# Ledger of designs, part 3: miniprotein binders against q9h3h3

Target 1, 235 residues: q9h3h3
Amino acid sequence: EDGFTAEHLAAEAMAADMDPWLVFDARTTPATELDAWLAKYPPSQVTRYGDPGSPNSEPVGWIAVYGQGYSPNSGDVQGLQAAWEALQTSGRPITPGTLRQLAITHHVLSGKWLMHLAPGFKLDHAWAGIARAVVEGQLQVAKVSPRAKEGGRQVICVYTDDFTDRLGVLEADSAIRAAGIKCLLTYKPDVYTYLGIYRANRWHLCPTLYESRFQLGGSARGSRVLDRANNVELT
Below, E stands for the ipSAE of ESMFold2; O stands for the ipSAE of OpenDDE; V2 stands for 0.75 times the mean of E and O plus 0.25 times the DockQ between their complexes.

## First folded at step 13 (miniprotein)

Design t13 (at its last look DockQ between E and O 0.54; V2 from the best seeds 0.00; counts 0 for: pae E 3.6 > 1.5, pTM E .690 < .8, unsure alone 69.392 < 70, SAP 71.396 > 70)
Fold by OpenDDE base, look of step 13:
Structure t13 (fold): chain B 235 residues (1-235), chain A 92 residues (1-92)
Amino acid sequence: as target 1 above (235 residues)
Amino acid sequence: TPEDLKYLILRARMLIYYLKRFVERLSQLGSPDLVQWLKKMIEYLRKFIDRLKEYLERLGDEKEAQELEALIERFEAQLERLEQEIEKLEAD
């Protein structure tokens, strides 16, 4: 996939953010209703455009679960974008350190663990495990993409408040693994998304900060987390 | 919720930012398919703005309504500019 295809898919994902969401909010809804909600809206059956026979009659951008401690704080994304444009025009070298500093300066610190799963029972089971972990307070917020017409992989996103907090990122990985998820996870800071920095970008910036691989017989966490920037194992 | 709205507004701003970058690149790429895709993305933004207007009507005279109104006006102006730039690219 060329860099343009990655940007195109990202813009489509942003457009999906504009459509209605199916949300379970643990701040306002009793945890006892979660199982009924999961049964009503299994991600493998919820369709992006509300196809006939789907649980949704209208378009759905995302299915999401908000934890009790969820507080959306996006920081100064406009200031970040302006500073990024100014940096590009300056001709100064752009490094991962530069982006980290921009993110800190503008308080744009959110990031997410990503997993890609084919539609079906395994996806719905993984989502149910994550949703429960969010409602139980082990995770703050998660979302899953609805089923596309083309039958492609669906993505589950599990957010953390600060991509610079290694401990918090690792705790989220542990919670995901405790929920029974064994697939590959990649961690991406939202700052890369906000600035339009995707795979094969002209600055050679890797938008994936961490990679988690499940290993049988590993440390108590059940996964190995690799720092992609430094090529160092953190666990 | 107001929090959900803030998030959606942020995402809309990001989408507009992406579309601006795409329009800037279209002058270099000249793809008819990309122009049609851009038009589709603008339609999504227009639908979102319409939902914001409906929400504004429900807020009435609250202080938050003035901020939202100013935001809607800014989004509409940005979309109009993008549409004008796309029309120029189609004429070329």
Scores: ipSAE 0.433, ipTM 0.769, lowest interface PAE 1.1, mean pLDDT 87
Fold by ESMFold2, look of step 13:
Structure t13 (fold): chain B 235 residues (1-235), chain A 92 residues (1-92)
Amino acid sequence: as target 1 above (235 residues)
Amino acid sequence: TPEDLKYLILRARMLIYYLKRFVERLSQLGSPDLVQWLKKMIEYLRKFIDRLKEYLERLGDEKEAQELEALIERFEAQLERLEQEIEKLEAD
């Protein structure tokens, strides 16, 4: 336990969404500039609030890389939220299937692989590998949190378009592993984020859909992926 | 960009929702550190409103500017209600 609730952590992430971001956009920036940008803004040194000695003088919410093929589409988030409110007052049961159907109906299908790393070279190296994979087209979009004052773990988020497309989710896992990432990955559909559903929710829903563990002697992708809801191995 | 701003306003409304739940739980837990954290989050929301208003001034009198202004007013009302709830918690 880190002394904060999942609700507190979710609120901090949303506050970060509203601050300025440092973005490398491959759609408008030549790939040859990526290495210089990575060297200027390592996530272990970019600070959340612009501390003295930081490369940033102002607050930074996220550091992000957009791939050349990135075309954002959040879906019908407003309709999703309205339907969710109506469902909660209807008396109908709320299950993982209910959330899946709401996400499909409103086309809110994106999700993300998450990894948590301590500040330092390992984090900066992992981020650089992911950023290159995005610019090279193996991944579409990723972001990493800046360093907090307490030096707690930071998070890298690698997004996918459709959590119901298991092939696409597994291909993103494979691309992350090909970038040399060996730590535990967890996958969270964005529908849980947009509805404010955290780990200790009243419906006992698990926002983590998949879990990926690095494995040398296993699959061609170099990982073992588990469906957390059904306890079923996908690889 | 207008769609991006609507997305950011949506995220800010979700943040207010989470903070209101924190206030409700604080009446049961009583943590001064969480109260200070809530105050910092309110300051972030106020600065976010200031940035939205600056962008709105650049849009001028367009239909999109009037629509966005209405969204910002609703967001400000939600933030004011949250501040009042925190003041009641601190008085009690």
Scores: ipSAE 0.227, ipTM 0.630, lowest interface PAE 3.6, mean pLDDT 82
ESMFold2 (binder alone), look of step 13: mean pLDDT 69; pTM 0.595

## First folded at step 14 (miniprotein)

Design t14 (at its last look DockQ between E and O 0.26; V2 from the best seeds 0.00; counts 0 for: pae E 2.4 > 1.5)
Fold by ESMFold2, look of step 14:
Structure t14 (fold): chain B 235 residues (1-235), chain A 95 residues (1-95)
Amino acid sequence: as target 1 above (235 residues)
Amino acid sequence: SPEEIEELKYLILRARMLIYYLKRFVERLKQKGDPELVQWLKKMIEYLRKFIERLKEALERLGDEKEAKELEKEIERFEKQLEELEKEIEKLEAD
């Protein structure tokens, strides 16, 4: 009964880092070339392994767009990983607050909004909207998985630079919604990724910090955002 | 450089976690048997070996620095773990 698990998908994402990426870098490429690039490499047609008839002849790990203002900063990942190893042998309790403090101490603060869509027009349209938002400066960097297996879902990741900056995370959610995205979004800090902590981990940590659900009318137009750690609505 | 060592440590963490998950999937094969999973596992091992070789080349350029020697020991351990996983998969295929 146990098909593809979160661990299976995480392992495939790790392997994808090993293959070449298709990148549109707005820092070095004029914005007027974006639409042609998107038409050439729709994520529903770019294949993970370079299948016959696809736009790519070689394997592709990720399709990415870097914004003009994107300034990469991984933080002290080495120190984070060392502190995490020491913590595990210390006997101290491991909680979401522990992970948050480690991330702050070592300046590993990036995180990402995630959405999962089936291959097809809806995925390609969503990616195109996100890519335009990145090139226009509303978002800083995003990536999407290529098509790996017929019928499987693909993932779009939209990064933010500081998961502790709630306003910045909510502004990214708003920019995603302004691009026409209506599906469920989940937000995961990168600290969990760097430490290899996924769903069903032995510490019972939940790597999802926020959930965003699209909602028209009522209060703020766009999103209802839930803080999963405290079970409180932010919007 | 410090940035190169930081990136190598990130990739080594990913390799460690990928090996952890591959071990879990091999245990799943013992319970169920799955030819598609066997092929997927072989593919993951091949990609991981390819990147491990690139990491070894990068570490060789850094010379005999203390951190580079520590990372090299970790890579050697990963190679041994991959050999063990391949042997386990071959045994499961024979059955």
Scores: ipSAE 0.327, ipTM 0.672, lowest interface PAE 2.4, mean pLDDT 83
Fold by OpenDDE base, look of step 14:
Structure t14 (fold): chain B 235 residues (1-235), chain A 95 residues (1-95)
Amino acid sequence: as target 1 above (235 residues)
Amino acid sequence: SPEEIEELKYLILRARMLIYYLKRFVERLKQKGDPELVQWLKKMIEYLRKFIERLKEALERLGDEKEAKELEKEIERFEKQLEELEKEIEKLEAD
């Protein structure tokens, strides 16, 4: 995917953020209702625009699960964007360190593990595992994209509160692997999304900080995590 | 309710981010013409207009709370930004 396609998909994802969500909130809903909710709204069948015969009649932006410890905090995204525009105008060098400092300054620290899966049983099973891990408190919050008309891959996003906390990022990887997920994972800070930094950007910034590959018989995490910025294995 | 206000704040933030992306696409179009992108942008602007109307309706239900007045100002700012984007796209279609 070229940088334009990635930016287009991100804008569509932002539009999806503005549509109604199907949410299971563990703070207000008993955990015993999760299985019924998962059966009612399997992500492979929930459609983005409420297609006939889907579980949803209305548009759905995302399907999400909130854990008991979930507290939404987006930080100062407006201040971040203004500072980013000023930085670009200044002609100063822009590095991953620059973005990290901007994120810290404006408290825009959220990030996510991403997995892409084809619609079907494997996706629904993966989502069920993640949703359970969220409700059990092993993860804070996750969301999955609904099915598109084109039948393209759906994305599961598992959030962490601070992309600068390497331990927290690795703990989330471990929890995802414990939930039975074996596919490739990529970790992206939200600051890169909010600033529109995608593949093939003019600053040569890698928007993916970490990659996790499943490993049979490996460490207790069952994965190898690569720091993409430094090209160093962390596990 | 406080929950309704927080939901509106979230939605307004998302709208702001989307507008930021649309501005970048418009700047790209100034450098390179793309008729398909123009049509996509028009569709996204129309989506945002309808969304803003829904936000206004939700805001009316909150009444005269101080926080509601602050959100109203943000919505007005977004409307202005959308109008500016539309004017820029119209210019790009005329060229």
Scores: ipSAE 0.516, ipTM 0.814, lowest interface PAE 1.0, mean pLDDT 88
ESMFold2 (binder alone), look of step 14: mean pLDDT 80; pTM 0.762

## First folded at step 15 (miniprotein)

Design t15 (at its last look DockQ between E and O 0.74; V2 from the best seeds 0.00; counts 0 for: pae E 3.4 > 1.5, pTM E .760 < .8)
Fold by OpenDDE base, look of step 15:
Structure t15 (fold): chain B 235 residues (1-235), chain A 95 residues (1-95)
Amino acid sequence: as target 1 above (235 residues)
Amino acid sequence: SPEEIEELKYLILRAEMLIYYLRRFVERLKQLGDPELVQWLKKMIEYLRKFIERLKEALERLGDEKEAKELEKEIERFEKQLERLEKEIEKLEAD
């Protein structure tokens, strides 16, 4: 994907963040209601704009599940953006370490495992597995994009609180694998999204920190996780 | 309600992030001159304008709470940022 296309898709995702969400909040809703909610709002059938015959009549930006321990904290995104603009103006070298330090300074530490799946049973099944893992407390929060008109791939995002906590990132990968998901996963810090850093950016920064591949018969994690920045296997 | 206020804060923050993104696109357009991208930006601006109106309506329902007045100021700042972006796009269309 051309860097422009990736930025366009991210802007569309930000616009979707502003539309109504279908949320299952485990903090307020009994876990016993999850299966009925999943059956009512299968991601492959929920439409972005509330198309006739869909489970939703109104536009839906995301379908989400919040775990018991979920606490939304975005940090100082405005301060982060201002510091990033100042850094660009300074002409100082920009490295992955620079972005990590900016993220830490402004407490913008969230990141997510991403999986892209075609609409259908496999997507809905994967989502159901993730939703259960969130409600059971193995994961904190997850969201899935609704179905778009042209049948494009839907994305499931599984969040972690701190992309600098390698153990927490790996634990989330393990929980995703335990939920039965076998597809490729990529981990992206939100700081890269907030600063508009995509593939083929002028700083040659890789917005993907980790890649997880499913492994049959391997370690208890069921995956091989690659640190993309250092090209080192972590598992 | 406190929950409604937090929801509005979240929505405002997301809208600000989107404006930041759109501003980056505008800066790129100054260099590349892509008419299709201009049309997309216009649609996104229109979306944001409609969103602001929805936010204002929601804010009116919250009444005269102190936090509502703070959100009103944030919305006003957001509107000014959007207007600036609109003017920049208009200039790019005229060149």
Scores: ipSAE 0.359, ipTM 0.738, lowest interface PAE 1.5, mean pLDDT 86
Fold by ESMFold2, look of step 15:
Structure t15 (fold): chain B 235 residues (1-235), chain A 95 residues (1-95)
Amino acid sequence: as target 1 above (235 residues)
Amino acid sequence: SPEEIEELKYLILRAEMLIYYLRRFVERLKQLGDPELVQWLKKMIEYLRKFIERLKEALERLGDEKEAKELEKEIERFEKQLERLEKEIEKLEAD
């Protein structure tokens, strides 16, 4: 096999988290500098390891924009992981409700909308729209992966503070669509990432909590959002 | 610099998550005996060792602050966990 599974890809993403990030921080940087920064560091041209011809000479793990109101809080991840290990050995059933309660108990509530785009103008345009939405206060924090040498799809992550706050998650979806993004969006709570629960997990849990599909000629302007855990449309 | 301390705390958290994942891969290796998994684990461990050196360099800039001493202890625990993981992989590779 290729030598990577979904778990291997997740571990590579964690390695990227530990490399330097290129960050536009609206809390310390004037908004008038955003357009120049975006032009200097388009995600289709910033490379993971600083390839020749790149705007970056050193490795870059992520390109990120922090909004004015961004206040990072990862919660009790160590306690979450310990409680999860104890549950696995207890013989008690593991359900989506179990994970939701663990996340609440340990205050690990963040999650993210994800979109995947090929390198090029569409990716750079989408990122610029998201970055402006963050600086303008419609979104709180976002990141985008740099270009891999293979030239595969890149990911934009748009974070929300609390995956149990459905209104907040839907408001973020709406802001993403207002930035002109029409591709499929999927939402993943960070609790699944911290516990290493991916699509092919032994508990048959679905780490994608929501899907958002752009609806061009539908009754609602914007997205059709599906709750994957309960197979129920929210919009 | 409180900003540098908060950045280091975030980076340590991400590294701890990676170690958590690697421990699960080592358990998978015990059951499957996959040579490609061994090589991938070695690559990720080497990456973590380089990362630890960057954390130590950043801590030297902070000096004897209380928070820097706390982070130094976290990095020491981190190195110890990584050493245990490396030895376990070496044992399984010989199998």
Scores: ipSAE 0.221, ipTM 0.635, lowest interface PAE 3.4, mean pLDDT 83
ESMFold2 (binder alone), look of step 15: mean pLDDT 78; pTM 0.728

## First folded at step 16 (miniprotein)

Design t16 (at its last look DockQ between E and O 0.77; V2 from the best seeds 0.00; counts 0 for: pae E 1.6 > 1.5)
Fold by ESMFold2, look of step 16:
Structure t16 (fold): chain B 235 residues (1-235), chain A 95 residues (1-95)
Amino acid sequence: as target 1 above (235 residues)
Amino acid sequence: SPEEIEELKYLILRARMLIYYLRRFVERLKQKGDPELVQWLKKMIEYLRKFIERLKEALERLGDEKEAKELEKEIEYFEKQLERLEKEIEKLEAD
């Protein structure tokens, strides 16, 4: 499999991290201002590089909403990377278990539910629902990519603080579904992102830990969640 | 603020990973010329240049000597990496 396409996309995401973000911060901004902010900056119209006719004249890397309880802590990422390098040269097997242990040891425990949507009403509506859930306290923090190229899909990331807390990850899935989101969700621990482990990696690791599919009816949760590592349904 | 420092630590990590990937793309450019890849690399280097300026601005605001020393070390690292990448691309464009 060709890793350069995944690496190109990863590099673009890293560059986006470094550009200015459009942020609604519930810790410093009244919740009553959220609807006006969402109307001013729909993700389908905010452009990555500040195109003419867009709401932004300058580049925007991400559009984000921080909840009242948001307290960023990336953990010991430098120690994680050093230990990862040592592990790779050690000759020891690299497995999902060893990555989990590294993440726990270095306190790099955050992860995110991901959804990919085309620009337009569905994307803007989904984002608005997620943003309201964050401001209302059902979710902690979320971000959405701006529009970068014609026909390209955009991504909404909904963060959780501990990927090893399975119940907490499932609670976040429930909150996303309660906001009206029906598309496929995939969950990726940040440890994989920080170590550059993407689809088609040389270790054959699966960076997606969980999948969530919305069910039309009958289920108490309204979604079916699959543990990708064990091929086990968790709902 | 503590929040600004944590954000900078995260961005330093991402910038280091970006440098790693840019080196890989330069190797690809050595194998096969690609004008769009050259333009893309130049854009990514501009992001690194902007990041270095943000680090320098943060250094001017830091009062704590320990944090300032650590940040100066990171700025020096990124300046050296940026210079290296720019020279490699200039050399490849001449060829």
Scores: ipSAE 0.527, ipTM 0.814, lowest interface PAE 1.6, mean pLDDT 85
Fold by OpenDDE base, look of step 16:
Structure t16 (fold): chain B 235 residues (1-235), chain A 95 residues (1-95)
Amino acid sequence: as target 1 above (235 residues)
Amino acid sequence: SPEEIEELKYLILRARMLIYYLRRFVERLKQKGDPELVQWLKKMIEYLRKFIERLKEALERLGDEKEAKELEKEIEYFEKQLERLEKEIEKLEAD
């Protein structure tokens, strides 16, 4: 995927944020209702624009599950953007370390594990596993994209509060693996999205910090996590 | 509610980022014509327009609260950016 395709998908994801979300909030809804909610709104059947015969008649941007400990905090993204513009104007070298420091300074620390799955049973099953893990407190928040086009992959996003906390990032990977998910996972800090850093950016920055590959019979975590910036295995 | 305010703040942030991407796409269109991309941009602008209306409705609900002044500034920013994007697209369609 070229840089344009990645930017296009990111813009579509941002536009989807503007449409209504289907949310299960574990803070206000009993965990016993999760199965009925999952059955009512399977991600493979929920359509982006509320197609006839879908569970939703209106457009849906995302399907989300909020855990008991979920607290939305975006930090100072405006200050981050201003600092980023100033940095670009300064001509100073821009490194992953630079972005990390900007993120820390402005408290823009959220990140997400991403998985891409074809519509169908495997997606719905993966989502159900993630949703359960969120409601059980193993994960804080997750969302999945609705079905947009025939044959188009859907994305599940599992968030962590701090991309600089390697342990927290690895714990989320472990929880995802424990939920039975075996596909490739990539971890992306939100700061990279907020600064418009995608594949093939002019600074040669990798927008993905971590990659998780499922491993059969391996370590207790069931995955190998690669730090892509340093090309080092963390597990 | 405080939660609704935080949700709006999140959406405002995401909308600002969307505008940033749309501007980059407009700059690409100035270099290379792409009718499909123009139509996609128009669709995205409509999302922003609807979102601005949602912000205005939220502003009416907030009244004179401190958050209302911040929201008003955001609305003004979005309206200005939207107008700019629309003018740039109109120019691209006329060329």
Scores: ipSAE 0.558, ipTM 0.837, lowest interface PAE 0.8, mean pLDDT 88
ESMFold2 (binder alone), look of step 16: mean pLDDT 79; pTM 0.742

## First folded at step 17 (miniprotein)

Design t17 (at its last look DockQ between E and O 0.63; V2 from the best seeds 0.58)
Fold by ESMFold2, look of step 17:
Structure t17 (fold): chain B 235 residues (1-235), chain A 95 residues (1-95)
Amino acid sequence: as target 1 above (235 residues)
Amino acid sequence: SPEEIERLKYLILRARMLIYYLRRFVERLKQKGDPELVQWLKKMIEYLRKFIERLKEALERLGDEKEAKELEEEIEYFEKQLERLEKEIEKLEAD
């Protein structure tokens, strides 16, 4: 049953992708409008299905902010899927190394830092800080889930363009911390998302590549980043 | 636009994965009756119905014959899979 819980969450995320998104696009919207937009659509009050009394009357899948330099490129997603199917039938072992090779070969290199927060002012404050960092150019793209009816946690995703570029991933972590975020962050390459590989997968792969923990008096960026595969600190 | 086409390709991938998971949940429903799971499945099917309509609207705007044929094939695939899911859920409710 534990495996179906992860698959249920994955299916909900896929459905959310297909619903309308609320987007602040800095490429077409003046930065001076950001604060008003944030006040109108706090993630703790935007509801997944347009509940009475919420600022949205229609379902919302995600709330997102696109930076001025945002240039979406998913890579060769179709080729990735074909190669993944071939790999599964080939008899070759499925390992983190083979997934890394698939991602590089097909240029599906994006990934994301994730944070989970309970609905409320802390979530809205964290999102506002991230959104400002995106519009100011310190981060590229971020999204946050809307409030579901149950008192479950919501997720903020902060994207980077290349999970193999450890400097870029660590710079994003630093920018998140500079926005005042102190909670646990986990980093997941998008290749796992595109292939439907979640925590309770049949290959026992760990989709989390890095963990970041806030640490008073620690590294220059104020966080301790651990490589989950090798249990080695990167900071 | 190029961004809209790239987003549609991404959403098609996600919709195929969603169908895969929904089929797994239908198999679970065959083993153990679960009224909440039935309602959840119906909601997910409605999401796929709306997605198919978005694909059909996009098809009407495509000028490239190659891309239009590829999108038509995807729409046919999704409609077939959706029909199968709906029929299986109806059978399980009749029991």
Scores: ipSAE 0.599, ipTM 0.840, lowest interface PAE 1.4, mean pLDDT 86
Fold by OpenDDE base, look of step 17:
Structure t17 (fold): chain B 235 residues (1-235), chain A 95 residues (1-95)
Amino acid sequence: as target 1 above (235 residues)
Amino acid sequence: SPEEIERLKYLILRARMLIYYLRRFVERLKQKGDPELVQWLKKMIEYLRKFIERLKEALERLGDEKEAKELEEEIEYFEKQLERLEKEIEKLEAD
């Protein structure tokens, strides 16, 4: 995917945030209702625009599950954007370290593990595993994109509070693997999204900090995690 | 509620980012015409328009709360950005 396609998909994801969400909130809803909710709203059948015959009649931007410990905090993204514009104007070198420092300074530290799956049983099964892990407190929050008309891949996002906390990022990977997920995972900080840093950006920054590959018979984590910035295995 | 206010702040942030991307797409279109991208931009503008209307409804619910003034300023910002994007697209369709 060229840089334009990646920016297009990101803009569509931003537009999807503005549409209604289907949410299971474990803080207000008993965990015993999760299975019925998953059966009612399987991600492979929920449609982006509420197509006839779908479980939803209205547009849905995301399907989400909130854990007991979920607390939404976006930090100072306005300050982050202003500092980013000033940095670009200054002509100073922009590095992954620069972005990390901006994120820390403005408390914009959220990040997410991403998995892309074709619509169908494997997606719905993966989502059910992730949703259960969130409700059980192994993960804090996750969301999945609804089915698009073109039948493209759907994305599951599993969030962590701090992309600079390597242990927290690795714990989330372990929980995802424990939920039975075997596909490739990529970890992206939200700060890269907020600054418009995608694949093939003019600064040659990689927006993916970590990759996780499933490994049979490997470490207790069941995955091999690569730090893409340093090209070092963390597991 | 405090939770509803935090969700509104999140959505406002995401909408600001969308506007940022749309402006970048407009600048690309000035360099290279793409009719499909123009239609896509129009669709995204309609999403922003609907979102602004939801922000106005939220403002009515907030009344005289401290957050109401901040939301009014955000609505004004979005309306100005939307008008600017629409004018740029109209120029691109004429050419």
Scores: ipSAE 0.521, ipTM 0.816, lowest interface PAE 0.9, mean pLDDT 88
ESMFold2 (binder alone), look of step 17: mean pLDDT 80; pTM 0.748

